# VHH binders against Hydrogenase maturation factor HypD (hypD), part 15

Target 1, 377 residues: Hydrogenase maturation factor HypD (hypD), of Rhodobacter capsulatus (Rhodopseudomonas capsulata) (p26411)
Amino acid sequence: MKFASEFRDPALAKGLLAEIARLADQIGATAEKPVHIMEICGGHTHSIFRYGLDKLIHPGIEFIHGPGCPVCVLPRARVDECIEIAGRPEVIFCTFGDAMRVPGSKLSLMQAKAAGADIRMVYSPLDALELARRNPGREVVFFGLGFETTTPSTALAIQQAAREGLANFSVFCNHITVPEPIRALLDDPYMRLDGFIGPGHVSMVIGIHPYDFIAEDYGKPLVVAGFEPTDLLQSVLMVLRQISQGRAAIENQYARVVPEHGNRVSLAAIADVYERRPSFEWRGLGEIDASGLRIRAAYRAHDAEEKFGVGYAGQRAAVEEAEGCACGAVMTGRMKPVACAQFGKGCTPEMPLGALMVSSEGACAAYWQYGGARAAE
Key: E = the ipSAE of ESMFold2; O = the ipSAE of OpenDDE; V2 = 0.75 times the mean of E and O plus 0.25 times the DockQ between their complexes.

## First folded at step 5 (VHH)

Design e2 (framework vhh_7nfr_2; at its last look DockQ between E and O 0.57; V2 from the best seeds 0.00; counts 0 for: pae E 4.2 > 2)
Fold by OpenDDE, look of step 5:
Structure e2 (fold): chain B 377 residues (1-377), chain A 120 residues (1-120)
Amino acid sequence: as target 1 above (377 residues)
Amino acid sequence: QVQLQESGGGLVQPGGSLRLSCAASGFTFSSYGMSWVRQAPGEGREWVSSISYRGSKTYYADSVKGRFTIARDNVKNTLYLLMDSLKSDDTAVYYCAKDMYSWEGPFDYWGQGTQVTVSS
């Protein structure tokens, strides 16, 4: 197994860049007619910019930023619903830190906390479970947010609560899936995508085969990638090789971490606790079929959505983006952050208009922090 | 409520053919991959075949490859399994299953099953 330091080797990176350049030229990629490669995961987006890969890579390669940021794709209405739940005096509302500053229509969770709601930041759903144990007279609600990376841990907490008969623990389930929004994007006639960098951490859970439809149905290559510079460059190279050869397949660059068939324990937990929703609402994408998870009937006692009659179990409100906010366009790859009129002006990390600037995985935050030279061209 | 109802099973001689059907309701059928899984007496569940949501990709267990054909009609919300050259070892209860993530499983919903018996 290679050491982490090997994946940051400048000499290796240089070699990969040269090979990428060669293939880019071979396939006729230019700045005017670039190959569009979507990195699905927000972590990859940040890695790309953190290491300046967008500037170093051949001009004929254009990175398109995918929807792999959990808080970024969450509609503002969901934040409002969280605040609604948290506003109940009996409720201790638990959430990960990345969701605290995401703007709702009126308040963020952080602001709601400041206003008196009992909102607590946790590092795991098990933290919330422990809070439930310690507070039998309170209703502890965990905000189940995120893709398949976080879904299993939430499932385990629910299972544990059920085993213990802990009736005062529930989850507001907003877990979503990676494949479905990608399908939606591929079905968009205005999207130009030639290949994908697949999300490494998500794939640790679900494996590589959930992406098979990308190759089989749409004829696009996808390479599951790690997060080091050389991981990304190697993955880009692999995508380009497929393109140059006229083939489309799902490949695993991150085989050192990502098993082909995913994590069976995690998948079993997911299957036990969750079922797919008919549809789920995504920022900028709207309702996407089978793109969200809900808690199964067997665990209904731990379903905050049902318990409080919120979300899809209640009256749903459509909430628009803040005035001037173009998060929907950016998160769907239709716009680069620097092309947003509010970027760095009306929208900053200190005064964010939308989730993409707030989230550490958001494309706008990445551009702000590391710059985006090519994107600004 | 998600419902899967299998039909088409029965008694058939070795070398014979059967066509199983699974009627699906309670979900957007065309949005999900579907699978067939079988369980022989005294044995665990065995994955048989899967089909992608649009039907463009099919997968088969080695034990049935070349003999079985999975298909779907998204307009009729129906999954099919065409079974040719049936063998005694194919005797099992056949279940229709809804894919949760992929053909590899897990599955989040199952039908009640239909009995297939291959005997001379």
Scores: ipSAE 0.375, ipTM 0.716, lowest interface PAE 1.4, mean pLDDT 92
Fold by ESMFold2, look of step 5:
Structure e2 (fold): chain B 377 residues (1-377), chain A 120 residues (1-120)
Amino acid sequence: as target 1 above (377 residues)
Amino acid sequence: QVQLQESGGGLVQPGGSLRLSCAASGFTFSSYGMSWVRQAPGEGREWVSSISYRGSKTYYADSVKGRFTIARDNVKNTLYLLMDSLKSDDTAVYYCAKDMYSWEGPFDYWGQGTQVTVSS
């Protein structure tokens, strides 16, 4: 079966909801004893709330919002390090726009810009590379943020800078990987996860087989899903079918876009430029082994951490979460955003305490925009 | 720091056998796929065999299928290649390679290699 974005048959969505309800009843899933399905990426979180799928679906199905939003998992200490680099008078600091408002311990990047730091919003690492070419007297630093969806383009920019001998371009590398935090969550005895909606865009790069351990070692199904409402509903149905049959496998609902083995060119670029860090800090989750990437020695001239002696190359201090911010509890499924004491009061999209309120893919921001909190105010 | 050290190569007559080992350190060995890749004189690197992180899935190039067996010991952090019925075309430096993910390339670390020479 093929799904198109303009499929005009609402009966298909109704049929999928009915079949989900039938399987949920067969499994014995109820609001009191639900089947917990984690959607890993923030794009799925946004789509679920935008289309009201959480309210339309059988009440025995509970969505758990996963850690697949790169802005959401960005530690306060890493924001502070961005501000340290950007505050240097020779630096042009380039970042994607949604990172601008993430709160550090004292400032966001937007506040640092207002205070005089040369911080520029860019739409690709190649924009930053061009800035370096046009500004040979300045140090251009690109904030390398994101999962495997964005990692290849940053790698290509580093490779190109090296080929050109462009000494004034570097990357503050904060790229992370998807499988490792999922393993950490599955090892947490508090987390009760029955199945997964796998990321669509990350899987275009890495394929579906990096998730095999979820089924093989933990016995949990995962379905890589598209972002249309019917993609999500079909993927939930596929997870429920696996559960009802007592099986666990990795399935690809989004095969029209996601190749089974990923993008070999992109993966080769990643392997050439990066190596895994021994561990890496995740906001709300702590240190996770082998979950972050760093720039290899062959490209050291383009590694801002090494060039400026910050972060893991410098004197790194632990930075605690803001008092009253429950981002860790939301990220681990212990709390819904609306249960946070600061939600809609001390933490809003205009004045965020935590990273989950900054990005439209963040659970708190999604609840704010599409959830019941606006109705309750 | 990730290290891969191959051993067990040598000179063997056609039809003979060798067992290669690769000692791994500096990473959680049981989380990643591993592979053997070889390079004959004057040629590019040729994939030989791969094994998934648990050892439950094994894959072989057509040129070695039925003659070579890949295995891993996740307690001892060691990758193996048992080579039987060796041919002169198997003469190469054999490299141990770590996958960046659980069983698919690309390979992010390589050993220094061990020489296998098959001659009459």
Scores: ipSAE 0.309, ipTM 0.719, lowest interface PAE 4.2, mean pLDDT 87
ESMFold2 (binder alone), look of step 5: mean pLDDT 83; pTM 0.840

## First folded at step 6 (VHH)

Design f1 (from d3, 16 letters changed; framework vhh_vobarilizumab_d1; at its last look DockQ between E and O 0.76; V2 from the best seeds 0.00; counts 0 for: pae E 4.3 > 2)
Fold by OpenDDE, look of step 6:
Structure f1 (fold): chain B 377 residues (1-377), chain A 118 residues (1-118)
Amino acid sequence: as target 1 above (377 residues)
Amino acid sequence: EVQLVESGGGLVQPGGSLRLSCAASGFTFSDYAMAWYRQAPGKGRELVAGIYSEGDTRYADSVKGRFTISRDNAKNTLYLQMNSLRPEDTAVYYCTREVLYGEWEDYWGQGTLVTVSS
């Protein structure tokens, strides 16, 4: 096991950069005709910018920011639905902190709270479960948001609630999956993608095989990566090697953490509690087939969507992005954050128009925080 | 052990109809989404239709309006009604249980051959 310090070794990074440059040249990558590599995870986006890898790496390598930010891909309508639920006097609405500031069509959850809704920030679904135990006369609703990283913990909470017979605990399930939106992007004729940096934390849960279709069906390489500079550089190198060799395979750079077949306990919980939705709406991507999860009928008593007739259990309202907001374009890799007319002007971390600026994993937030002079462009 | 057994395939003329069945065992059928896949000669396996535990359905664009997936939970049976069949529908059709994560190959039947030919 390499020490954490090794992953920040400047000498190692320099060597990796050199090798990347060599391969980039070998495959004919230039600034004018770059290799497009999508980092799926927002955490990787932030790491890339935090360490300046975008500046250090060969100009023939272009990072495309993927949709792996939970709140970023959440349509405004979902926030409105959350507020609708939270507006009920019997409800204690629980959410992670990163969702609090995400703008709905009228209010954010934070603003709704200020307006009198009983909204509480939690750190885990188990916190919400505990609230349910403490408030038997209230309906405690947990906002189940996020990719496969958070899906298991929500599942476990639901299972626990069921075991305890906690009828006043429910989940508004908005869990989504990583593979399906990637497929959607690959099917998009406007997308130029040559390879992928796979999401490390998600892969801890689901393994690497859910990405097999990327290689098998689309002939694109994917390398599951850690989050340290050397992890990312190594992963880029691995992607480039595949390209140079005319190969497409799913590889695991993060094998020290990511098991090939995922986490069995987590997967079992997921399988027990959830089924795929026919489709789920993504910001900027629209409805994607089988890209969301819903709570199984066996756990219907803990399904807030069904309890309150909201979301896909009710009449869905179409809500457009805020005026001037280009989150959809940015999230799909069609636009860089700095190309957004509102970036750093009409949209700031303090006054966000869209979710990408609010989220700690959002591309806009990354550019704002680490972009420096780039942010001023 | 999960078992899926497809039946109902055969030779039909263009414009004809077939009804496929899949007998499921080894799991609580009503709790799982089910799907039909097909594999034509020389092509990859593709989704035809899916039905979720609550009855929601999904179809490939190529079969929308022609095929209907349904289920009888009491009989642990999945169905695919295929109408207005076309030569391009010729394939081995497979029944499968939902897989959220992992390989679909874990829950496949032997398949049933559907041949559409004049």
Scores: ipSAE 0.362, ipTM 0.712, lowest interface PAE 1.4, mean pLDDT 92
Fold by ESMFold2, look of step 6:
Structure f1 (fold): chain B 377 residues (1-377), chain A 118 residues (1-118)
Amino acid sequence: as target 1 above (377 residues)
Amino acid sequence: EVQLVESGGGLVQPGGSLRLSCAASGFTFSDYAMAWYRQAPGKGRELVAGIYSEGDTRYADSVKGRFTISRDNAKNTLYLQMNSLRPEDTAVYYCTREVLYGEWEDYWGQGTLVTVSS
């Protein structure tokens, strides 16, 4: 097959595929009765489709695309709150570029920028901190979006702003955690998940032990994986081996990069700056207990929710998903992107109806790019 | 050094009440979320109740309506009021300062035994 020949080590890839097929047959996995393996991280979803692993692997193995893409789970209400903050004439609103096109109830941030809001794309929260230093007459707000790969750098920026007494820097904190949505999915009786490909970059920060509940309480294996195609194939093989042996454990395929206990400096910064929210909204998944982070009272001067009285510090309104958008069904494995009636018609990367079409790591965008129909030009 | 000292455990009859306390020191108590966990013999630790720095609470399904978590920031003390006790509530109860990714052992007290007799 052409995709196998495009791997860096085709012989290794063929060997791994053969062993996966042998174990899948031993387990009795078929296309009609597959083993369901969730890749948690959007980066793994991207790699699966880029290299055609879903087409090359034994038909008894079915990948379920997980919620580990922060743009994908960004609620419409949170986009609306960003636009409210950014619309204030004294505000410079700073964000990573991939959040710019996520649809709110009326506008995206990109559309708000085109309409005159001072919205700046930045590469790190430290860029926003520098803008605050250079613009003492403006209120600089950084959109704190992402999982544990990004929470440490936001924490460091908050700590530095506090150390400098920089009163015009704040963060609109939308940081979320990986383990809690996985627990919510495992508690859903409709979801049939047999094993997991754990996130690589998140685990560099938090280590592997935050996933222990998956094996201990739910009896499901998880393998923390690297992003190369052979890392993914090896990790699938490790999951299948555990299933065939009737065991469930957390294994670290990516040990060359992921420390067992994570990054202690990063974890200390996170512990200093944040506490858990009681509940947090996830687009397509609803409210998930203890899954979001908020800025501690010691850093309240740098908390944009408190400063502007929005979001969880204000009155939150329910915001309905766009008509015809099936992002929730795709994210929970109830529907493949190509089965969505809007895929390639009303929903494209250029005109996304839902968040899964915005990021290249989203399942719909990945299908569009590598594994599905494209809209007619 | 963070120190958490649980007290108030003991033997109680089914239907009875008990109030657990946790004296905290070595950190700014009012800035942290706090929780009670419990561990019955041969079982893993399970969440009983949590209270956030701003006062919001959460409870395990098995204790809702019977247990109340509270805190006194002036006394650096966490409480668990346990009413309508049942034999299945028998466990060692642990106070913890909730942190995101630290080991639970780093922030656990010694525990206090609650026994609900037959």
Scores: ipSAE 0.205, ipTM 0.632, lowest interface PAE 4.3, mean pLDDT 86
ESMFold2 (binder alone), look of step 6: mean pLDDT 84; pTM 0.847

Design f2 (from d3, 24 letters changed; framework vhh_lunsekimig_d3; at its last look DockQ between E and O 0.67; V2 from the best seeds 0.00; counts 0 for: pae E 2.3 > 2, grease 24.9 > 24.2)
Fold by OpenDDE, look of step 6:
Structure f2 (fold): chain B 377 residues (1-377), chain A 118 residues (1-118)
Amino acid sequence: as target 1 above (377 residues)
Amino acid sequence: EVQLVESGGGVVQPGGSLRLSCAASGFTFSDYALYWYRQAAGIERELIASIYSEGDTRYVDSVKGRFTISRDNSENTMYLQMNSLRAEDTGLYYCTREVLYGEWEDYWGQGTLVTVSS
């Protein structure tokens, strides 16, 4: 097993870059005709830019920023629904910090809080559970947001609430899945993707096999990757090797952390607490079938969506993106953040127009943070 | 042990109707989404209809307006009403329960054969 320091070894990185370059040339990749590799996870996007891998790597390799940022893909309508729930006087609405600034159609959760809603930042669903215990006369609602990385912890909280008979704890479930939006992208006839960097942290939970369809049905390689520079470079190399060999397979570069079949305890909790939604709305992508999770009927007492009759349990409002916002185009690889007319102008970290600028894993945030110094190059 | 048993298949003329049943046991039926798959000769098995725990339904385009999936939680049975049957609907029909991140094949029945022919 390699030491953590090895994953930032410049000499190793240099060697990987050289090998990548060799393979890129071999397969005929050029700046004009690049290999398009999507890093699904926003964390990978940030790592790529943080270490300047986008500039260091062969010009024939183009990174496409995927939809693996939870708050980035959250529709404004869902934020509005959060605020609707939070506006109830009996409710204590609990959310992670990264969701506080995500713009709804009128307000963010942060702004709603300022306006008098009882919204509280938590670090885990268990924090919310504890609030419920301490406030028996209040309905404590946890904003269940995120991919498979956060889904298990929410599940465990729901299970715990059920076991305790804690009727005043509920979850507004906005958990989504990684495979389904990828399928949707692959089904897009205008999408050009040659390979994938798979999300390491998500894969810790679900394993690598949920991605099998990418190889089997679409003939595209996917390599589950860690987050260090050498992890990413090695993963790119692995993708290119598959391409050069005319292969498509799901491979695990992150085997030191990602088990092949995922985490059994987490998966069991997920299986118990959740079922797939018929569809779920993604910012910029629209409704994607079976891409979201809802709380299973057995735990309906802890389903805030059902309790309050909002969202998919009620009459949903159609909410468009903010005027000028191109988050949808960016997260589908149709536009780079810097090509957005609002980037750094009408949309900034301080005054975000879209969620991609708000999230620490958002592509726009990555470009803002790391791209500014490179813009002159 | 999860068990799913399909029935109701048979031979029918084009334009005819059949009603398939899926009897389920070994799990809390009402809590799970259920699915109908079919497999034509030489073709891979395909999802054709879904019914979720709350009663929501989804269909592939090829069966929309013709097929209706339903469930009776009191009987632990799912149904597929098939109307206006076509030759291309011929195949083995399977029911299964939702598996979020596992092997779907672990929850398949033996299937029931539907033959649409003149």
Scores: ipSAE 0.477, ipTM 0.774, lowest interface PAE 1.0, mean pLDDT 92
Fold by ESMFold2, look of step 6:
Structure f2 (fold): chain B 377 residues (1-377), chain A 118 residues (1-118)
Amino acid sequence: as target 1 above (377 residues)
Amino acid sequence: EVQLVESGGGVVQPGGSLRLSCAASGFTFSDYALYWYRQAAGIERELIASIYSEGDTRYVDSVKGRFTISRDNSENTMYLQMNSLRAEDTGLYYCTREVLYGEWEDYWGQGTLVTVSS
């Protein structure tokens, strides 16, 4: 197996694949009646396709690509609001790089930058904070995007801006949480999910217990996994073992990195700065209750929605998905990327129609780079 | 010290009404979302109603239209008005505040017992 020879420990990988096959047969998993395992995090999706695990693993095991990719679930209307903010002459708009290419209704942020908007790619919310210090006559806005992996650093920047009295720093908060979309997917009577590969980096922050409801209320196993191929294979094996035993529990394969109760300092910052929104829109998934974060009233001076009258503080316009884009169907597992009529034709990494083609953690981009698009062509 | 104290429970006939109160102290009440949970005998606590800092409310289907959550920020008190009570509503009712990812260090009081009995 070509991909097996590229693993850090090929002998371990072969042993894990053999044991997975043995358990899959014991469970009665077949290509016609597969075990559906959702990898929640886009980083796991990337690793699965990079190392060909989807091709190497027993055919009775089917990976379902989860919603744990923040640019993939970013609504077009929120991109449009970013561009509105960035177009103001006093604003320096700061963002991470992946968000720059996500299509809005008219432009991406990258296109808006080319058209003259002052948009800066930063590597940390602290870079944006420093820009605010150096530019007291400008309004510096950081695009707060991502799951719990990124929410602590944004919270710390807000806290620091407040301590310094730095009035020209604000955050356009679009931070979201992992557990709530999983509950929404499990509540969907048409979703058939047998087990989960839980996020590694998110769990470093929140621990493993926020997932307890998955096992307790829905009877589904979840294993928090590392990102190496053997981490993923071992985690699949652990899910299958639970299924074969009629057991559902939250297990931590990534215990060398993920603390059981998360990171106390990060969680305290999150709790201090944010509260849940009653609902939040997810591109391709619709409104999900309690799934988005907003900046607490105590930090209102640093909330760009309040400062600029956008988002929940302004007039939200509905924005329809681009014609021919099937991101919602792909995100919910109803369609594979290669089945999309636009895949490889009107939608490519060079000319993306939807967010799933923009991020390397998106299912369409993963298929393009590592998967069947090249074989199908 | 964060404190949330439930009161107002009692015995009521089916179809009756009760109003529960949750007196809060030790935190800035107006900044937090607040929740009511209930626990029937031998069952885990379930969330039944939420009220957010800006006043938005949410309910589980089983109580929607019958229960109303409200808050009075000037008195640091949350309420649950329970109408059209059913036997299935019997249980111990708890209030709590939202702490993102703080569920493993719960701040639960003794609760207030609601018994719906003929």
Scores: ipSAE 0.435, ipTM 0.744, lowest interface PAE 2.3, mean pLDDT 87
ESMFold2 (binder alone), look of step 6: mean pLDDT 83; pTM 0.828

